# Ledger of designs, part 8: VH-VL binders against f4iux6r469to655

Target 1, 187 residues: f4iux6r469to655
Amino acid sequence: RLLQRLPGCVSRDLIDQLTVEYCYLNSKTNRKKLVKALFNVPRTSLELLAYYSRMVATLASCMKDIPSMLVQMLEDEFNSLVHKKDQMNIETKIRNIRFIGELCKFKIVPAGLVFSCLKACLDEFTHHNIDVACNLLETCGRFLYRSPETTLRMTNMLDILMRLKNVKNLDPRQSTLVENAYYLCKP

## First folded at step 18 (VH-VL)

Design k6
Fold by ESMFold2, look of step 18:
Structure k6 (fold): chain C 187 residues (1-187), chain A 120 residues (1-120), chain B 112 residues (1-112)
Amino acid sequence: as target 1 above (187 residues)
Amino acid sequence: EVQLVQSGAEVKKPGASVKVSCKASGYTFTDYYIHWVRQAPGQGLEWIGWIDPSSGGTKYNEKFKGRATLTADTSTSTAYLELSSLRSEDTAVYYCARDFSEGSEWFDYWGQGTLVTVSS
Amino acid sequence: DIVMTQSPDSLAVSLGERATINCKSSQSVLSSSNNKNYLAWYQQKPGQPPKLLIYWASTRESGVPDRFSGSGSGTDFTLTISSLQAEDVAVYYCQQYWDTPTFGQGTKVEIK
């Protein structure tokens, strides 16, 4: 019953209150149901991703299987979709990568996974992968650029991004998207 | 919880058409493809195609082009397979399945199956 | 389309013994970009839909017993049941999802 309230948690206070209430109903089965509900967030409701990530971060200290299961499902989703060029809509890929990026800012997703996803998109810098790379950078790129332990790796990735923009024949929309993502990370 | 509930068994004569329904619940229907897979008695699995409920876009196994039509009704969260010009070889259990993620093409949620029997 | 060929077609194994099912794809299903094999295994009992056991060739789905394991890469894959139980009597299918989905013909596992 508490999981039906997830889509309505559109503020920090609402998600925090639900998180507290959830702690009183904790079981192995309920944790699996929570992870599946978080993963199945509607792709039109991207504003929920930060609040869901906050809930996961709060629960991570006492329920280690919640972050581990969710991160595994998101990584599996990324890997299954990154090479699918006959997919009609990009929005599922965008939901996926933004969720990964939000969880990275909460230190639930390790930076290594973010760099792996970014590298996969840069290695095949065409189709949806251009948009996915830019959305990842818009979500957590500045966070990683400002973090001392990841600044050099992020700088190198941004250099590769700009080289690919200059070498590939990107349409104006994608070219602008790349520029915007770059300067959001390095103003 | 994610569920896919299919319509009941059907008996058809050769040359007729059949329409099988698959009602989805427990998730945002338009965020995932619905796939159709069939299994003739005592035989293996055969992929028919997918539909993207958000756009109405479809992809078909070449074997079924011209005979299979996939549709979706977003107001009822229901996907449909219509198979026309039925032959006795079309006797099978027809499954709908949701892929793990939209277009991933591996399946962790399946409907219960709908037996379609084509006989004179 | 990528053709998936399983061997054997049927297999009889004593309770508690190892069962091994092979699956060969007509083309590689390994992505060099993410180093993942786009290969899944399903279990199907009579009157039921297939149930996912393994994906990425070797990753066990949640709730699947540890006795099930997958291995292999590229074109050659194996499903292993390390200690066969009575409830493992079923037909097993491999399936690739690198391109348009295709399934192996199935391997029936039964108790000897």
Scores: ipSAE 0.691, ipTM 0.873, lowest interface PAE 1.8, mean pLDDT 92
Fold by ESMFold2 at other seeds, look of step 20:
Structure k6 (fold): chain C 187 residues (1-187), chain A 120 residues (1-120), chain B 112 residues (1-112)
Amino acid sequence: as target 1 above (187 residues)
Amino acid sequence: EVQLVQSGAEVKKPGASVKVSCKASGYTFTDYYIHWVRQAPGQGLEWIGWIDPSSGGTKYNEKFKGRATLTADTSTSTAYLELSSLRSEDTAVYYCARDFSEGSEWFDYWGQGTLVTVSS
Amino acid sequence: DIVMTQSPDSLAVSLGERATINCKSSQSVLSSSNNKNYLAWYQQKPGQPPKLLIYWASTRESGVPDRFSGSGSGTDFTLTISSLQAEDVAVYYCQQYWDTPTFGQGTKVEIK
């Protein structure tokens, strides 16, 4: 019942209220159910990812297994996407990477994982990986660029991105997407 | 909570066909493949194929191509396996399973299984 | 198709002792792209569907006891039950998902 309200939490107040109510139902079984419900967010409802990430960050102080399980599931999903290439809809890949990016801004996903995902996309800078890299940067790239501990690494990745754009024959949509992502991070 | 509920046991004669249903709940049905796996009595697991409910795309084990048909009804969140020209060797428990993520091909949720018995 | 071969076909192990199940694939299931082995292990008790135990060769599914562990890489994999419990009596299957899914023939674990 409480998890049925997750798709309706389209504001900070709504997700915060649900988070408080969830604390009354805290058990190992209920934490697993919550993580699965968060992971199963519809790929057409990307606006929910920031609110879900906020809930995870709030619960992380008391329930360490929630962020751990969710991050593991998202990383496992990303790794399966690399092998399956273009078998699945781009929106599934975008849901995955945006969730990772949102969680990074809430300091739930470590920056190292984000850089690993970005590197994987840049190492095979073709097809959906271009869109995935750009969506990751649009989600958390500025956050990482402005953070002193990650500025240099992000700068190097952005330089690689623009170099790849210049040597690859990207269609106009992807070329614009790369430029927009770059300048969102480094205006 | 993710759940896959299959239709009940079936007894069929050789040469007939059977259609097994698998109703999904607790997630967005079109975001994941549904796989079908069978297990003959005293035997191991045999993959039949998958369906992508979002596109209707399918892939079949060569053994079943031409006899197995996988379909999905997105309005009812239900996947179907139809197996035609039944033989005694098709006697098995038939499982539906959801992959971990669309196309990942390992299975975190399984239906309860449907026994299909082919008897002359 | 990738053929998965398990050994032994059955084993009997005393309560509290270690059970070891081997799985060999006919070709490597290790990806150089993500350095992951595309190998899962399932437990199946009589009258029940298979239950996922381990994926990526060594990652335990949520809710699986710590006594279950997976190891190996490339073509050779092992499932270990460090201290066999009565509830662990089941048939165990390995499965690869590098290519079209295929399963090992199964290993039956019994109490000695």
Scores: ipSAE 0.331, ipTM 0.767, lowest interface PAE 4.8, mean pLDDT 90

## First folded at step 21 (VH-VL)

Design i3
Fold by ESMFold2, look of step 21:
Structure i3 (fold): chain C 187 residues (1-187), chain A 120 residues (1-120), chain B 112 residues (1-112)
Amino acid sequence: as target 1 above (187 residues)
Amino acid sequence: EVQLVQSGAEVKKPGASVKVSCKASGYTFTDYYIHWVRQAPGQGLEWIGWIDPYSGGTKYNEKFKGRATLTADTSTSTAYLELSSLRSEDTAVYYCARDRFEGSEWFDYWGQGTLVTVSS
Amino acid sequence: DIVMTQSPDSLAVSLGERATINCKSSQSVLYSSNNKNYLAWYQQKPGQPPKLLIYWASTRESGVPDRFSGSGSGTDFTLTISSLQAEDVAVYYCQQYWDTPTFGQGTKVEIK
């Protein structure tokens, strides 16, 4: 019932109000249902990811299994799909990686996971993985670049990305996508 | 809550075709591939192929390409396996299974199985 | 195709004792970029479909008892049932999901 309202929470006030109402349904079963509903965010509604991440961050203080279950599902999804060349729908991979990036900005996903995902995409520099890497950088790359603890690692990853673009024969769309992601993080 | 419910057992003669259904409930049907796996009596599991209900795309085990056809009806949340030119070695229990993540190729939910018997 | 070979084909174990099942793949299912083994274990009881027990070689699926554990890496994997219960009588399959899915031939576990 309350979970049906998630796709309509297109503002900070709306997600905050739903978060408060959900606190009255605090049980293991309800927490699992919430995590599944958050994980199944519509692929066409990526703007919801920041609001869903805000809800998770708010609930993390009192319901610590919600962030842990969601992060584990997202990590398992990334790892399951990262090398699958026959996977048809890139939108699932993009939803996955943008959610990971948003949760990183809310300090729910550790930076180490973000760097692991980025490294995996750079190690196998396929058409899907280029798009995934660039979407990750668009979401949280500048955040990690400006954070003192992660600046050096992000700089190294950006340099590797640019070198791969220069060495590989990327089509114009992907070459531009890589350049845009690079300069978004490090103008 | 997630369920895959398959059609009932079939008895067919060699050379005929069979169509097995798999009705999904408890999740968004178009968010996951449906795989088909068969198991001959007393034998192990053999992967047949997958269908992506979102795009309609399919992939087949080469052994079954040309005889197996996978389809999906998003309006009824139902996937289908059609196997043609049946022969006795096609006698098996046929399972549908949902991959854990779209395209991941490991399976968290399975249908109850449909026995297809091919005999003269 | 990656061939999955299990041993033994059949195993009889007394209640409360340890059962050990081996699975070998014809090529590595370890992805070096994420250090994950793309290997799952399933339990199949008579007249029932397979049920997922373990993924990533060693991670238990939710609701699977702690007596089930997986180990191994690369090409060599093991499923261990630390204290066999009556309800554990089943056939167990390993399955790789690195490439096109393939299964081991199965290991039947019985009570001695």
Scores: ipSAE 0.762, ipTM 0.894, lowest interface PAE 1.2, mean pLDDT 92
Fold by ESMFold2 at other seeds, fold request of step 23:
Formats: sequence, structure tokens, C-alpha cells
Structure i3 (fold): chain C 187 residues (1-187), chain A 120 residues (1-120), chain B 112 residues (1-112)
Amino acid sequence: as target 1 above (187 residues)
Amino acid sequence: EVQLVQSGAEVKKPGASVKVSCKASGYTFTDYYIHWVRQAPGQGLEWIGWIDPYSGGTKYNEKFKGRATLTADTSTSTAYLELSSLRSEDTAVYYCARDRFEGSEWFDYWGQGTLVTVSS
Amino acid sequence: DIVMTQSPDSLAVSLGERATINCKSSQSVLYSSNNKNYLAWYQQKPGQPPKLLIYWASTRESGVPDRFSGSGSGTDFTLTISSLQAEDVAVYYCQQYWDTPTFGQGTKVEIK
């Protein structure tokens, strides 16, 4: 079926072709199936997230429930996991937050949601939340820093991030990760 | 689409063990935890624990530690609950349930339940 | 563990009338960081497994009729069935997922 082609869409041309073909399957059942397939992107295939986000952005004007369902699932996943220290697989959290970040660059996820996710990670700046915050910044931090509407808030969040790094005794890996994310946003 | 199909009813004597299976279909088995919840006749719901089929990791309700063992077989997409040293108060319907999100600890799909009866 | 207490244990409501079920947690399940209440409601019809109705205290699961609504925050929560239907005869459970999952003892809803 068409959904089995999603993991193979490793170029703009491939995802755009699949998107056109999927437009002809405009039923609520097929839209729900697409959203679930997009959400379940393999956790080992983060390079697909930009292409999946491109597909969502293309479909957004004619199939408004696709972006709304996907964003709701991603937000619910983030909120379900942000305080859980017994979640075994950091890769699931990284997939979640990078997808949110990619969708933000395509104007599907509002910046307010990104800042809420970042704030939640900074409020409990331990364990996986350090890695999640840094991955969010690596994905869309520079985009938000360069956008006039969000520059001030992104600057404030980056200042908080560096303050937390300096106050907390992070291990060398996480300390480096924070520094790399900061300078990627604000070179 | 998503289905959790459990093994059939069991009758056991006190002191024995039981192993209940839960076969998953319609989704990627290793992307979600499987939880186990039981319900004694006429009583409420009691959470037993979860297994992560991807890593094999588990978490148990303290009440069941030492008696309950959760396992998963990814080749058959099947989760198992084994409960040992059975007592009459272990008579219950045992449900498997899928996490809404991996590790979220609320449940969107449930198995049909397996009645385990412990009697002399 | 967070103890969940429901009230009443049982209630009878005429068809088309409002049913109200209360759930109280022994500690807050509200996370101030995201302002979310980690509280779900399930419906269990006779002879069936539980079915998810509501999560985040007030968000309806897809396919759940509009007559079901959840409200409350912190430690006090309410499930409301605005116009009871015959198919709504069931036991209803609240469940917190802030920490180790725990359920309320259940509330049986029946037609008067």
C-alpha cells in the first residue's frame, strides 16, 4: 500500500510524489491511517522527519485534520513522558521532540508549543530532559532565534539553559551537548 | 486493527503457577509497553506491572514482586504473565493492556481477559 | 502509592438525566510545569474489558460520545454523563498516571 513507501521517501521528490498519490485517498479512515504511520516513524530513521513534516505541510491546506491529529499525538506523548524516569528508551523521546521541532519549522507546530516543551525540560533539568532540550534546540532553535516574533523568547530560554548548565554539575557528555546546542542557535 | 488476544481460562490449585498469554496484532509490538491488570470477581481493577518488549525491562506493583514475572516474545508478538504460589484470593480476570504511549501508563487497548480460578 | 477514591459506589439515574461521578486522589496529580492533570476515566460494561473514555482529566478519547465529559483539577475530579443512555450502564473507574498506576474502586451506573 502507499503507507509502506513512507520509510523509503529519502528525498523531496519521493515524499512529494507519495503526497500527491495520497491526496486521492481523501477519506477520514485513510487520513487517520496516515497520521498513525507518520507518528510511528522508525526511531532509527530521524532523517525522515523533515520529509514527513514536508508531507504534513503540503496536506495541511486540504486535510486540516492530519496536522491537528499528529500535533495532538506528539504533544500528548511529550507530556506523558516528560516526568517519567523509568522510560527505558531515550530514542523515543528524541524522535518525539525532533518531530515537534521539524513541524515547527514548517509552521505546523506553533512556536508556543515548542517553548512549552523547552520550559518543561528546563523546569526538571535532569536525566533524559537534558538530552531532549538539546535535541529540540538543535532541530529548531536557530530557526526560532532568527524569527523576529520569537527571538527574544528564544534568547531568554538560551540564557536559562546556560545558567542551569553552570549551576548543575552535569557530566561531560551532557555539558558538551548543552554547549553545542547553545552555539548552534546563537553562533 | 489493534488487537490483544489472551489465552483461555485456567483452573489451578493453591500453590501452583499460571502463565497467561497476550498476543498482539495490528501494530509494532516493540513500540509499546504491555501492562497487566487484574479484577477479582465483583471487585475493582488492580495494576500488576508492565513489560517493555523492546528491552525486556519490567516494573512491578510491590504487592506482586517475587510472585509475578512478565516476559515477552518478540518473534510471536506475545506477552506473558506468570503468577506463582497461587492463593484463593488470586482468583480474578487478568487483562493485558497497551500503553497509549511507550511508558505513559494509561491504556488505549485491552485484551478480552483471562479468568484464573484458584480452588482446592 | 496514590490512593484513588470514587463516590458514590453506585448510582441510579433516569434515562436522559445527568449522572455525576466523583474521584479524589490522595495527592495532587497536577503537574505545574505543563498544567496537566494525569487522570484518566474508563468505562467497563458487564462482561467486557475497560474502555478509555477520558485522559488529561477532561480530554475525550476519539469515538467517545459528547455526553461524556471530565472536569476537576489537583485532587478532585468529576465524570459527567449529560444525558444517560441505556448503553451507558457500566462501572466507571478513574485512574491516575502521574506515578505507579492506581485505580479508583469503581462506580456502578444503572438505569432507575
Scores: ipSAE 0.761, ipTM 0.891, lowest interface PAE 1.1, mean pLDDT 92
Fold by ESMFold2 at other seeds, fold request of step 23:
Parts: structure tokens; sequence; C-alpha cells
Structure i3 (fold): chain C 187 residues (1-187), chain A 120 residues (1-120), chain B 112 residues (1-112)
């Protein structure tokens, strides 16, 4: 019953209230059910990802299985799909990478995972990977650029991104997407 | 709980066709591909193809292209394999299996199998 | 298509001893960009469908006993059962998912 309320948590107050109520259901079975519900956020409801990430961050200190299971599922999904060229499934890839990016801003996903995902997209900079890389940067790129520990690596990745844009003959939509992502990180 | 429940065993004559069903439950049917894999008696596993229930897109092993047809009915959460021009070497157990992630091509849940026997 | 070849075709091992199954692919299933090997192992008991044991060559699926382990990279892979139990009698298949799915021919594991 509590998990049915997740799609309706469109504010900080709503997700925080559900999070408090969920704390009283701390069993291994309930933790697994929550992770699966969070992972299966509708591909049309990307606005929920920040709220879901907030819930995970709140629960992380007392229910360490929740962040670890969710991050593992997201990473496995990314790696399973990164080389699969199928335009019809881009919404799933965008949901995946934006969730990873939101969790990074909440300090649940380590920056190293974000850089690994970005590197994989830049290594094969074609098809959906262009859009995925740009969505990752739009979600957490500025955060990583402004963090002292990650500024240099983010700068290097952005330089590679722009070099690839200039070397590869991207269509106008993707070329604009790359430029917008770059300047969002480095205004 | 994720389940894939297949239709019952069938006996067919050479030249006929067979249609095997695979009813999915416990997950969002359109979020995962359904694959079909067969196993002849005493033999290994042979991939037939997949269907994406969301788009209706399909991919076939070249060995079966032209004889196999994969379909899905999202209203009943059911995938189908139809195999035509049956021969005795098509005698096998036919499995449906769920993609672990949409398009990943490795399988976390399998149906119980459907024995199709082709004999005169 | 990537051809998967297993060895041996059958293996008899005493209870509590180690069983080792090899799998070789006709081309590398390692993706250098993420350093992942796109290889899975399945167990199939008589009259049952295959059951996923291992993915990414070495990652154990949830609920699989820790006596099962996978290793290898590129084109050469190994499934190891460290202490064979009676319930481990089955046929084991490797499967690559880098490209169009293909399976090894299977390795039957029996108790001596």
Amino acid sequence: as target 1 above (187 residues)
Amino acid sequence: EVQLVQSGAEVKKPGASVKVSCKASGYTFTDYYIHWVRQAPGQGLEWIGWIDPYSGGTKYNEKFKGRATLTADTSTSTAYLELSSLRSEDTAVYYCARDRFEGSEWFDYWGQGTLVTVSS
Amino acid sequence: DIVMTQSPDSLAVSLGERATINCKSSQSVLYSSNNKNYLAWYQQKPGQPPKLLIYWASTRESGVPDRFSGSGSGTDFTLTISSLQAEDVAVYYCQQYWDTPTFGQGTKVEIK
C-alpha cells in the first residue's frame, strides 16, 4: 500500500512523509520491494527521480541495502544497454542515466561511476550514447564541475565531448544538445 | 512474483504449424523483451528470436526466419511463437524467457517449457 | 554469430570435490569501454528450464550458493563449483550476450 503512493510524491513534503512511514517497515523483503518500485519509475515520469533520490538518501544511513541494491541495478542496466543500438528504447536509457545523475548529487552514487558511464558513452559516441551523455551532464555535470575533487576530471571529459562533436558530423539536433550540455556545466 | 506460464504440449504432423503461448505476470509486460529458445531431446539450447511487446519489433535467428512468427498481445500480457512447415527435427521443448533488462539479451525468468512433437 | 564451445561434454566429480567447466567464444565478449565480459552461466536440471547462475562472467545471481564462481575474460571462461553437492547434478550452459544470444553446447556434471 505504501509503494502505491510513490508515483504521487510530487513534492518534498509528500516524499518525506512516505519516507517516514516506510521507516517502520524495515525488513529485508520490504527493502527489496521498495528498491524494485523505485527502479521501475515510469519512463514518462522523470520529475519523480529527484524525489526518489531524496528518499534513498534519507534511508541510506539506516537501510544500507536500499542504496546499494538500487545503484547495482542501475549500473547493470547501463552496462547491458550501452552498446545496444535501438532508437525505440531511448526513454529507458534516459531514465537510467538521469537517475544515476540525481543519485550522484545526493552522494549516493559515487562520482567514479558517473565518470565511467560518461567515458563509455564518449568511447562510442554515436546513436543513443550522444543523448545519454548529454542527459547525464545536464543532470549532474555542473555539480561535478563545481566540486573541487572532480573539477579537473569533469573539465577533461567536457573537452573530449567538444572534440568529438567537432570531429563527428552530428546532426543539428545532437550538435545543439552537446553545446547546451557543455555550457550548462561551464557557463 | 514474475511468472511465465506456457501452453500445453502439442503433437503435430510434418508440414503443419504450431502456436505456443507464454503468459506473463508479476511485472510490466511492455518493459521487457520476450525471447524464445528451444531444446531438442538430448540437445542443447537454440535461440529462436525476441519480441519487444512495447513496439511489436522482432528479431529472428536466421535458421528460423520465414518459418517463425513472434507476436504479443499486450491486453492479455501474452507472447506467442508460431512455427510453420514443421519437420521431425522441430521436435523440442520450446521455452519463453524474459530479458533481464529491456534489450539486454540475457534471461532472468523462464517459462516451464512446451513440448512440441512432430511425427507422422 | 559468436560460437560458444564448452569443455568437457561431461564431467564426473566426487561429492565435496571441485568441478571445473570451460567455455570459449569465437570472438571476444569483453567490452573495453566498461571492462565487462558479456557472459552468463545457466544451470539446467532434468525436466526444468535453465536457471541463471552468473552474469558479467563472475557476478553471482541472487540466491545462488557461493560455491558457484565464474572467472575468465575475453574468449576463455570458467565455471567452478568448489565443493560439489548432490543437488548440483545438472547440465551447465554458458551464453554470450554481446551480440545475438548464443549458448555453449552444455556440460553434464554428475556424481562419481
Scores: ipSAE 0.747, ipTM 0.877, lowest interface PAE 1.1, mean pLDDT 91
Fold by ESMFold2, fold request of step 23:
Structure i3 (fold): chain C 187 residues (1-187), chain A 120 residues (1-120), chain B 112 residues (1-112)
Amino acid sequence: as target 1 above (187 residues)
Amino acid sequence: EVQLVQSGAEVKKPGASVKVSCKASGYTFTDYYIHWVRQAPGQGLEWIGWIDPYSGGTKYNEKFKGRATLTADTSTSTAYLELSSLRSEDTAVYYCARDRFEGSEWFDYWGQGTLVTVSS
Amino acid sequence: DIVMTQSPDSLAVSLGERATINCKSSQSVLYSSNNKNYLAWYQQKPGQPPKLLIYWASTRESGVPDRFSGSGSGTDFTLTISSLQAEDVAVYYCQQYWDTPTFGQGTKVEIK
């Protein structure tokens, strides 16, 4: 019923209206269904991630299991896939990491999780992990760079990123992606 | 609500082929791989391979490469295992299973199993 | 391929007592970058498909009773049933998902 409207919430007003309506469905079953629907956001609809993250942030004060369940599923997905080289659907990994990054900006995902994801990608900086690391940085890297408590750690991670670009023989697309991500964080 | 419903039992002669179906419901079929695992009578579990219904990509256990073919029909949300050149040691229950995350290679839902008997 | 070896092949345990199943992998399934062990446990009751119990070596799947627990790291893992119930009679399998999936040979658990 209300969950079928989620993919159509392409504006702040639309997601806010749905969020208000969903407050009246405060049962464990409905909260679990919402989390599943949010997690299964279409892999082609990355624009929805900020709006879904906004909904989660709004509900977090009164429905604390919604953010905790969603974050746990996203983390489990990341860890399941981070070293799988025969999984060829990059869009799934990009959806995962951008959602983590959006939730970090809404202070639902702790910065520690973002740094753990980034570290894992930098530790094996090849295959999809190059694109995943860059997409994470494009999503929340500037936010973490400008936040006083995370500036130093983000700066160190960006230095590692550029060192890896120089050590690894990246193709031109990957090199450009790394440079763009770096300068989006540190203009 | 996630369900994997497999086709019925089969009896085959050595040298024949068998095709087992696995119809998925309760989730978006193209968001998860379908794996195939078999179990000979009184024996353990043996992984056969997976198919990605989104791309059509596959991976096979080397033991079955050349004899097993995995396919999927997204219009019917159905995955298939075809095993050719059957031998008596291929007598087993064949399961389909959904991976927990697309490509994760661990399984949260299983079909009921399909007994394939290869007569000697 | 990573070979998974379980012990014992079979055990009989009195109702309410602790059952312990061991699983050893031929190489580490711990990923140093995230400190996760890529190890799952399944329960298979007679005439039924396997059922996921535990993943990441120690995380219980939703709906699995808390008497089931997993432990271990690297190459050595344990499934523990703290107070065996009649419905726990089954064969238990470990499975690694670090590399190409492989299963242990199974451990049959029975009531004494």
Scores: ipSAE 0.796, ipTM 0.905, lowest interface PAE 1.1, mean pLDDT 93

